# Designs tried in a protein design chat: VH-VL binders against q9nrl2r1430to1533. Part 53

Target 1, 104 residues: q9nrl2r1430to1533
Amino acid sequence: GGVHELSAFEQLVVELVRHDDSWPFLKLVSKIQVPDYYDIIKKPIALNIIREKVNKCEYKLASEFIDDIELMFSNCFEYNPRNTSEAKAGTRLQAFFHIQAQKL
Key: E = the ipSAE of ESMFold2; O = the ipSAE of OpenDDE; V2 = 0.75 times the mean of E and O plus 0.25 times the DockQ between their complexes.

## First folded at step 3 (VH-VL)

Design j1 (framework fv_nezutatug)
Fold by OpenDDE, second read of step 4:
Structure j1 (fold): chain C 104 residues (1-104), chain A 122 residues (1-122), chain B 107 residues (1-107)
Amino acid sequence: as target 1 above (104 residues)
Amino acid sequence: QVQLQESGPGLVKPSQTLSLTCTVSGGSISRGYSWHWIRQHPGKGLEWIGSIYYSGRTDYNPSLKSLVTISADTSKNQFSLKLSSVTAADTAVYYCARGPYRLSYHYGMDVWGQGTTVTVSS
Amino acid sequence: DIQMTQSPSSVSASVGDRVTITCKASQSISSWVAWYQQKPGKAPEPLIYAASSLQSGVPSRFSGSGSGTDFTLTISSLQPEDFATYYCQQANSFPLTFGQGTKLEIK
């Protein structure tokens, strides 16, 4: 392959993944670790999935990309109480995302 | 501070159903926690019986011979254990405990009831 | 099921001693191990979670270490109130399982 410039979506995903607060979002929640997660969250998503969708050019509009990212955060806040490390990390990461998303 | 309290009959006849309730005070049965039943046979170690989550999902120890049912009543801030067809092997101190929402036990089982003794006597 | 083999089953020690209790898992459980202290007639009390994290309020003389299959609980300088039975527990997968316990007795 050749070297190509990262799209805005690719770049943003890279920045999200590299963020210190990305750890709750890097991959789908483990059903083993969180047995009742999927009883509650019906549309699971994570950064690795979003990255894959970006790589496959599945996002035609910025709004579609943003919707998936927001879904990721909404899932986090739906499941995790406010005082959890996950929710706190999510809050910070979402704030970061909202700033970066302005570039889209 | 959150406290747990077990309650129920201390004597059960063989083949009957053991029924216990754990009452949560100083906090609520809410998302973010798991709720467990653990027992300890006289002079023995600890045995996990089962767990219930805020969603209502339950997990049970498959090694138990008796039928286990764990339920929760969030309106009463209680969760309960039913163990059917008990035998002498079910004689134990029964504990309820709180854990984190993750099985990994980010906080461990951090709150325990004082335990209640249940004797199965013929 | 994951078996937790705890050793020793009992140990006699004196105040001020360094005590180490080990727990071996039948398979890798990452760092998902908790330790509990239980005194006679009382409920277990949490000491350590995630193999090495100290529970709130637990004295710093307690420490946990290990990952994979081998875990240890260490009391750096035994105090009179530390004589009790200790249990390890794996939180990697269901069913949740405990070690058989280690009774720490006064020499």
Scores: ipSAE 0.026, ipTM 0.710, lowest interface PAE 3.2, mean pLDDT 92
Fold by ESMFold2-Fast, scan of step 3:
Structure j1 (fold): chain C 104 residues (1-104), chain A 122 residues (1-122), chain B 107 residues (1-107)
Amino acid sequence: as target 1 above (104 residues)
Amino acid sequence: QVQLQESGPGLVKPSQTLSLTCTVSGGSISRGYSWHWIRQHPGKGLEWIGSIYYSGRTDYNPSLKSLVTISADTSKNQFSLKLSSVTAADTAVYYCARGPYRLSYHYGMDVWGQGTTVTVSS
Amino acid sequence: DIQMTQSPSSVSASVGDRVTITCKASQSISSWVAWYQQKPGKAPEPLIYAASSLQSGVPSRFSGSGSGTDFTLTISSLQPEDFATYYCQQANSFPLTFGQGTKLEIK
């Protein structure tokens, strides 16, 4: 990726991190605190990992960046039942992401 | 063996704040379980009040509006309920309970305290 | 909120009887139903989770079934210690909600 790609991905990650509904997504779920999480979720990811990948220029295509964000939301909905605080936050943040991703 | 025990005043005056504490033994409150408050009005069924997760995230029954606060003290292995502006309608047996790991509904609420009776009266 | 309705509100039965209690959710809750037994003056005890899974230590005469909106708790051969009030609870959505209870009484 180029300067323009880094700027676009970085801007969007910063907007996601700043969003009120980002709290379930800021860091990887702790295996010690939530032992069953990694039995259910085989490809864990969080905003701190995605941000690191952006900073290291690891995304070559916008589709790769979008795939990692969508994996994060997919994991949320797979682990967390409907109408939980986590699932509601995920639903609102995903909608926000879909609007912003139109700029990519 | 995980055990939960409720404690707090058995008598509260109308308009005051009800404060109850649940002490957890045989297991850590900082583990990934959810921790719940449920009440039962005299001669009636069960009403879920709210919960707190190991992360400090809380969920409250919307019918209680902004009157309820649940908090955790991991150093004492306790979690607590505050219900403000109580009325006679808040007279109930209050239970604390352990729920499933963060939103896994596999076990329901598998450990319950014995309950503590709270009467709201002048 | 998801409303849980139990039927019947009370049942009179004799030791050795087969007893069924039903629970209906106002909207689909998949298999996320738990069942509890409450004896007078005591806290609820968990019996069933995920509609049909028996809690550890619960006698095999208890069983649960159902999915979606309609759920059943069955006691295959009623024992004296089974006279109690039974509650269903949905675990699909917040707020968590309970049925009104079914009182199982000696005939």
Scores: ipSAE 0.000, ipTM 0.590, lowest interface PAE 12.5, mean pLDDT 86

Design j10 (framework fv_nezutatug)
Fold by ESMFold2-Fast, scan of step 3:
Structure j10 (fold): chain C 104 residues (1-104), chain A 122 residues (1-122), chain B 107 residues (1-107)
Amino acid sequence: as target 1 above (104 residues)
Amino acid sequence: QVQLQESGPGLVKPSQTLSLTCTVSGGSISSGFSWHWIRQHPGKGLEWIGSIYYSGRTDYNPSLKSLVTISADTSKNQFSLKLSSVTAADTAVYYCARGPYRLSYHYGMDVWGQGTTVTVSS
Amino acid sequence: DIQMTQSPSSVSASVGDRVTITCKASQSISSWVAWYQQKPGKAPEPLIYAASSLQSGVPSRFSGSGSGTDFTLTISSLQPEDFATYYCQQANSFPLTFGQGTKLEIK
């Protein structure tokens, strides 16, 4: 918890958003365009929601922040077949996240 | 009901770019479906070339070594295939097809065009 | 790439026969296989999706089964219009791949 920890979460979210492989994760999947997504994924999340939670100081521990990011990647791999563009982007972005999260 | 129709030149010279278009009627190309190109060489089976999805995502068969580009023109309700540096090995019947938006390609292709024959010859 | 291998490559049968065609994936694809029928000079027609789900308008004599790596297409009582080439396709991962085809011909 604290000011320095919240600044670290904000910096990491900004780096994820700016990454070339963030495109599948920027906003929630559209229920209108992909109707079966919400039949399969019971805890949907995206970077815009995580960033709002950071800005509202809803993460008290680094583990809570990390859990939400990992949920986002888990949802990607659960819904998308392993060789899709979404799954490949998710794999690269998750690896980037793991390196950056070492600083938390 | 949705219908797909391929169009393009029946004869292409070696080293040129093959350009084919699929016109979609009875449904929108910008709907939640995926849109695919498949080809069939004379006397052989089916080979998936690539697809374009409602999100703008494209997926290509790596065996084509990045010689393929698929694009969509929503104003014309069409999607297109460009295959560069063609050789006689690219002689085939080319099909366009509609795939699923549900389960991210886990179902098959449910609507197919009639196919267009392309011969690569000097 | 996931390789799809069909057997047999060709089969001769008579009207009224029960025909089975098998498809083997080089790695597990869950239930994500589709089957197509292709007649000479025509586009493939969808028969089965998700291993066992019958495409709308397809006769009930066609059925699919299997999971993991081994899949089967069955025609319970062969009709004259069923003489065609049949293809399986995996829809688990890219690139999408097809079996080499099974030609069903009259005995």
Scores: ipSAE 0.000, ipTM 0.576, lowest interface PAE 14.5, mean pLDDT 86

Design j11 (framework fv_nezutatug)
Fold by ESMFold2-Fast, scan of step 3:
Structure j11 (fold): chain C 104 residues (1-104), chain A 122 residues (1-122), chain B 107 residues (1-107)
Amino acid sequence: as target 1 above (104 residues)
Amino acid sequence: QVQLQESGPGLVKPSQTLSLTCTVSGGSISSHYSWHWIRQHPGKGLEWIGSIYYSGRTDYNPSLKSLVTISADTSKNQFSLKLSSVTAADTAVYYCARGPYRLSYHYGMDVWGQGTTVTVSS
Amino acid sequence: DIQMTQSPSSVSASVGDRVTITCKASQSISSWVAWYQQKPGKAPEPLIYAASSLQSGVPSRFSGSGSGTDFTLTISSLQPEDFATYYCQQANSFPLTFGQGTKLEIK
């Protein structure tokens, strides 16, 4: 990991967190609020976990960082029906991510 | 920089299977991009054949009536097209291309191979 | 399948001209149109994605606009290297489909 690469991951995560459509992704889904989530989703992840991994230099390759972001979106679309606010937010945020990720 | 290069036989007999390979350099097919095959018939426009995502999920043009298979070989950093039961109508230049992640095909294809000419003739 | 129809099929223009190419989708595709330039014997080169976003390295004289069913590619001041065939592509749904192409020729 170069310094410029780690900075790029941090900048991208900050841009995702600031996006209006980040609300379903900011923190892990609550088992109390959504009891069946963890029966369906086997590899849960959220932006706060990804940001922590970036800050601890746990991503050695850009592909590992992208894998975690894509897992987050994949989980959203697996759990949430297409017509939900969560799935619509996920679709827009994923599109934004793909534009920004071109810099990685 | 990422580069794509098509390879395979330039001449295929009618009723045989057309097999083409796209070799990717400067990047990995295991990265979260989609990988596409497009063809262009002589003097005509572009026709999308299908794509494969890093997860192995494929999408095919229904007009090819399940005659198409796209697969990936991550150990060789290649993805491949098989088109079965070819006819003279399959004569075309075949391109491989990189597109965005599967759920964002919206952004088009940003890296293309140079194309390889395939003639279907006896 | 979504059909993409380009207009005109060919256009003759002079260096310095403003050229406009239109693409119409048979159903609404939001902003999900890409534009490509193809020179004889060469692979297509990306110009525009998401209707209006310029691909990195593409000259600023190229611009795209539109949403829904009607999309436009504009070249503000035509240069000699711009004589080529131009294709639109819808990226809203599978199968991905292209327009028939617009051939831009020297007048």
Scores: ipSAE 0.005, ipTM 0.570, lowest interface PAE 13.4, mean pLDDT 86

Design j12 (framework fv_nezutatug)
Fold by OpenDDE, second read of step 4:
Structure j12 (fold): chain C 104 residues (1-104), chain A 122 residues (1-122), chain B 107 residues (1-107)
Amino acid sequence: as target 1 above (104 residues)
Amino acid sequence: QVQLQESGPGLVKPSQTLSLTCTVSGGSISSGYSWHWIRQHPGKGLEWIGSIYYEGRTDYNPSLKSLVTISADTSKNQFSLKLSSVTAADTAVYYCARGPYRLSYHYGMDVWGQGTTVTVSS
Amino acid sequence: DIQMTQSPSSVSASVGDRVTITCKASQSISSWVAWYQQKPGKAPEPLIYAASSLQSGVPSRFSGSGSGTDFTLTISSLQPEDFATYYCQQANSFPLTFGQGTKLEIK
């Protein structure tokens, strides 16, 4: 135990979470609040799950990490109409991610 | 299964307020769905009026000339439509319907009421 | 607003026929299209969602396709109970809008 430097994946997840447009993505969608979500989205994922996978060193390749992040956005755009706040937030956050991912 | 039923006066005078209520049974309006009002003028197509979502947010069709107010009463499991300053153009069959959570209209409107006819006449 | 233009406005067909109804959006709406069937004096009933997914209980002779701006509803083999008016609807943007309808009549 002790202070250690975050990996590139860890740091990127932190930056995504801190982003103003991260609110749709912080946790898995509540089935109580969105009863039909899991009828549509078959591979749900969120930033907290991705963070856990990073912490557990489950990503062996950067592409695997990127795939999960892209899945997260894909799920958002699959479920949310274009002009919803969630879709708009997702669009902005994805753009941010694409810029940051180039550093990986 | 979820069922919707419209209720309200079938006749409204011009310049008055049209008021309708949709009673939901077999499910709660407090769950993650959207609740819509749609109308159909005689012999015409369908026009979306507005929606209220499970958390109370509303969306309205900006093309409507009359003022629209949609509200919900969770204690009665109902949501309502008020359309002010009605004219003959507001004569229509009014439907309430259920849709998916406000995040998506993926499923469209999957449950409809039978509709109620409202005639605007002096 | 997004306009949904259906064609044809009316069509006559016979039992057993293949029928195709089209809907064109004034701008790209991805796959956010639903189709409804309405019989006289009745409320619309959902048929298709997300452009190509069948609602529960809808016969397999109904199918939907398309993405972007052009969408189609197809009835592979028309049945007597299929004579009705059909509507497309976009769910991509507010305000929600419907096509003007296609009346499918018996020949």
Scores: ipSAE 0.019, ipTM 0.690, lowest interface PAE 5.6, mean pLDDT 91
Fold by ESMFold2-Fast, scan of step 3:
Structure j12 (fold): chain C 104 residues (1-104), chain A 122 residues (1-122), chain B 107 residues (1-107)
Amino acid sequence: as target 1 above (104 residues)
Amino acid sequence: QVQLQESGPGLVKPSQTLSLTCTVSGGSISSGYSWHWIRQHPGKGLEWIGSIYYEGRTDYNPSLKSLVTISADTSKNQFSLKLSSVTAADTAVYYCARGPYRLSYHYGMDVWGQGTTVTVSS
Amino acid sequence: DIQMTQSPSSVSASVGDRVTITCKASQSISSWVAWYQQKPGKAPEPLIYAASSLQSGVPSRFSGSGSGTDFTLTISSLQPEDFATYYCQQANSFPLTFGQGTKLEIK
């Protein structure tokens, strides 16, 4: 509920950003460097976008926040083969998120 | 855990069409990965035949382009190879494999089927 | 097409030896080389991707290096299960091409 939920979202985003495995998720994938990404991934998102949405109070429910984080991980696993450092980082960060999200 | 399994006839007569199918389990063929056919002639190295993406886009080895067709059936989670007008030179072990997305093909193939032996003989 | 040439074509070694296999591309392919191990009657298994990145589950005695046209696969302290044929593959452009293979045999 309300104000307490918004505080929890900010705290969790900060923990994700500070995590060693956040590097693939900090910013949107570059369309210059990886133009094919946007043919495959229809709803791109990254931690900087999610943090901005938290700061602007755009998440009214914990489920909306969780959905955006899960979309970010889903995009990672859809685009990146399992043998990539991106997919391995995503697996570890997603596990960390699932533990922390139990509080929401 | 993604697994790939080849199936098809072990013996094909010269001039016929060879048809092979790769069944994918533990993951979806429409997940955006590339799906490849590779063959190995007896006592020789590996030859890339071609690939398909879930949207039906194909890439073929130019040496085989007029003879090869790769297709996908997302409802069965399978992709298939057809080689027309086969000769004894098409005798090989045929593998299917999972590769990365188009611009990330730099990472090679990470999952391979066991291979199926095809002999072209009269 | 980019030609990949491996050397040597065969090498005989003993358990505990350090073995080096090289792969040369006919034109620059940046770092886009993958290495595979193939045992008789089996499918190729991925070992290395992007010239030097070790595939998950592959023992640390395997390492890769190189960029441009010259690439190397090294096996430190060879083990009995390492006797196999090794292939390099360029992943820079289509068609994808493989080296002719290097057969690693018991001395």
Scores: ipSAE 0.000, ipTM 0.545, lowest interface PAE 14.3, mean pLDDT 85

Design j13 (framework fv_nezutatug; at its last look DockQ between E and O 0.05; V2 from the best seeds 0.00; counts 0 for: pae E 6.7 > 2, placed apart)
Fold by ESMFold2-Fast, scan of step 3:
Structure j13 (fold): chain C 104 residues (1-104), chain A 122 residues (1-122), chain B 107 residues (1-107)
Amino acid sequence: as target 1 above (104 residues)
Amino acid sequence: QVQLQESGPGLVKPSQTLSLTCTVSGGSISSGYSWHWIRQHPGKGLEWIGSIYWSGRTDYNPSLKSLVTISADTSKNQFSLKLSSVTAADTAVYYCARGPYRLSYHYGMDVWGQGTTVTVSS
Amino acid sequence: DIQMTQSPSSVSASVGDRVTITCKASQSISSWVAWYQQKPGKAPEPLIYAASSLQSGVPSRFSGSGSGTDFTLTISSLQPEDFATYYCQQANSFPLTFGQGTKLEIK
């Protein structure tokens, strides 16, 4: 990560957060509200954690940033059946992310 | 802005190995994009040869069998194509191109080199 | 391999015309089509990605549409610089494959 890359990561995270389909991804899934989630998902992550890592300059490579975003979508599709609102939101947001990531 | 430039010999003899290099400027080949070789036979359309990713992973067109090798030299910001045992059918304009980011192989190539003409003849 | 077939192979048109070029995939490729413009002696230039997304810097008269197997590139008002060969490319599966090209010629 260089200065220009960090600016690009922040801009991309902001675009994802502002997207209509970001609602399943804004914060970590609550164990109280969804008790079986953590039995299935081994590496939970969310946009607020990714943004924190960007702000702390924890991504050395664009690929590391993208791996975390990909993990977030992968978790969504692993836990949520494809006919759910969460999986549908994830599919649309992932497509949006892929388009925006072309600019990195 | 990112720019790509092909270089290599314009004439190769049959049965020899064709070697081409793509020099990338304005961006790093290790920046998470894929890097591609495409060729165009005289009067024909485009044929994808293969790609290399920032991770070193390669994908090749199966029609070229074991004849193709793509490699990257991050210190020179270059990636290269070797095509072994060439024949007259390998006569083409060869392009290098920047392809989709690692997670979005579904998108097209957004930056292309100018192309280099390779003629295979004895 | 996924085969991409373009129609027509050539089209003659005049400046100001609306031109439509189609591309058909031999199997479903979702929205994973890119379109390129190639002028004689030059490299292909990207126009459209993901079937309908306009590449940065490309004039708004170019648009793409379609999903599944049938895709369309439209030029709403032809300009002199638009006479070229156009290629579609599927980006769904390896090997990546291109259509045979559509030559847009001056009428």
Scores: ipSAE 0.000, ipTM 0.565, lowest interface PAE 13.8, mean pLDDT 86
Fold by OpenDDE, second read of step 4:
Structure j13 (fold): chain C 104 residues (1-104), chain A 122 residues (1-122), chain B 107 residues (1-107)
Amino acid sequence: as target 1 above (104 residues)
Amino acid sequence: QVQLQESGPGLVKPSQTLSLTCTVSGGSISSGYSWHWIRQHPGKGLEWIGSIYWSGRTDYNPSLKSLVTISADTSKNQFSLKLSSVTAADTAVYYCARGPYRLSYHYGMDVWGQGTTVTVSS
Amino acid sequence: DIQMTQSPSSVSASVGDRVTITCKASQSISSWVAWYQQKPGKAPEPLIYAASSLQSGVPSRFSGSGSGTDFTLTISSLQPEDFATYYCQQANSFPLTFGQGTKLEIK
């Protein structure tokens, strides 16, 4: 197979996934494990979905990419109280993202 | 610190509806957690009645489901229990309690009210 | 429904004794077990959650263990204030269910 240079979006997603605080965000929340999640969160999203969208070149603007990432964090903070491990992880990861997003 | 307090009539006639309210202080019911009703018949063990989550989701004991309604009033920071068509078997101490915020976090009730005695008698 | 069976139903012990209470689930419930202490005329007090985690403020003489179907609550050295009724509870699935209780009495 051919090797290609990662786009800025691809690179940022890779960095987010590799971050220690990415565990709440790697894939969609399981309805079986969290039955009431989708009663609250109407636009679920996760890093694997965002990565797929990047791979399919669905983001035409950096703002669209950023919006999805912010939605991911927004969902986390909407469902998880501040003192939870998920919310704490989200806070740290979002801070990291905001720094990295300045490069876009 | 979070505190729970049950309130309601201590005497209910048979076939009537038992109504109780749990008032939460020191924290908001909208900030997460699950909110439960448990009862204890005199000299007996504990029986789970039902729960309401901060999301509004409710779960009921199947043995009581058709007769039980649990609701929440976020403006008053309260949640309530209604048990219809009561009989002597519904005589018990009724407790409200707080539990985990996520259904995937299955741990017990960490805060309880003091309980309120309800007697069903004609 | 998942049944929780405690053993023994009652036990007499002396201050300083090691006391063990067991709870058996009718099916596997992973580690989703909580333990409560209840004194006469009072509400249950939480002791243990997730089978082995101590609730805040609970003395270290209390401990919980087990997974699957068999669970144990242990008091390493019984204190006067520990005489009470203890309940296990499964939080694995609905409906939530409790054991029938174990009354710990002074010998």
Scores: ipSAE 0.443, ipTM 0.842, lowest interface PAE 1.1, mean pLDDT 94
Fold by ESMFold2, look of step 5:
Structure j13 (fold): chain C 104 residues (1-104), chain A 122 residues (1-122), chain B 107 residues (1-107)
Amino acid sequence: as target 1 above (104 residues)
Amino acid sequence: QVQLQESGPGLVKPSQTLSLTCTVSGGSISSGYSWHWIRQHPGKGLEWIGSIYWSGRTDYNPSLKSLVTISADTSKNQFSLKLSSVTAADTAVYYCARGPYRLSYHYGMDVWGQGTTVTVSS
Amino acid sequence: DIQMTQSPSSVSASVGDRVTITCKASQSISSWVAWYQQKPGKAPEPLIYAASSLQSGVPSRFSGSGSGTDFTLTISSLQPEDFATYYCQQANSFPLTFGQGTKLEIK
């Protein structure tokens, strides 16, 4: 907790959002545009949702914040075949996240 | 602590189907884990066979062509490997393994079974 | 497929020595390398994930480094229990592939 840790969560989310490979993760997948997504992905999450949870101080531990970010990547790799632009972007963004998360 | 245990026949004849089962204890296979089969040939390195995810999605090593099937039975907390049309080249120690909770396969495999030796011979 | 090439294939060393094992990927894999230790008759055991992150319960004498194509595993002061075979594994893309192994033997 505390103001310093919450600022670190916010800064990390901002860095993820600004990363070139963030585009598949900015908002929840549309059920209208991707009808089968929610049949496959049981715990959907995206960067805008995570940022809202940071703003509302819903993360009490760094591990909770990290868990949501890692869930976001896991969903990407579960839904998208390895040859897709989404999976490739996720692979690169996750590597970036791993480096940045060591600061927490 | 999660534990994985391989079971199945130790001896299989050429052209038959090798069938192995991995039983998971101390945890559920229906949670956000990835589940893998790996084999190790005598005196040689490790070869990834394939994986299954909680959703039922599978990925297979293309070197095994269309010979491999991996499946899960959540009611028994097990996942299984079938390799069809085996030859002597399929003689190996077979391991099941797990990727960590809520993490992608990029984080490697954090739990391994003890391995089971399979010999393909007439 | 991404080829992982380990060097050396075998090392003879004494208790207390510092040992470095290298692993080279045939293409960039970011930091997506895991390292495993395998003792005879046993399954591989995880040591390191994501190139440099130490697996829980692994002694601090083990460390990993590298990014892109070149990776190292270092054991800073060998203990008797460290004599084993070590494997690197790329986890960047399917098929997942392993290095051929490095056997660390007592001198």
Scores: ipSAE 0.082, ipTM 0.771, lowest interface PAE 6.7, mean pLDDT 89
ESMFold2 (binder alone), look of step 5: mean pLDDT 91; pTM 0.941
OpenDDE, look of step 5: ipSAE 0.281; ipTM 0.794

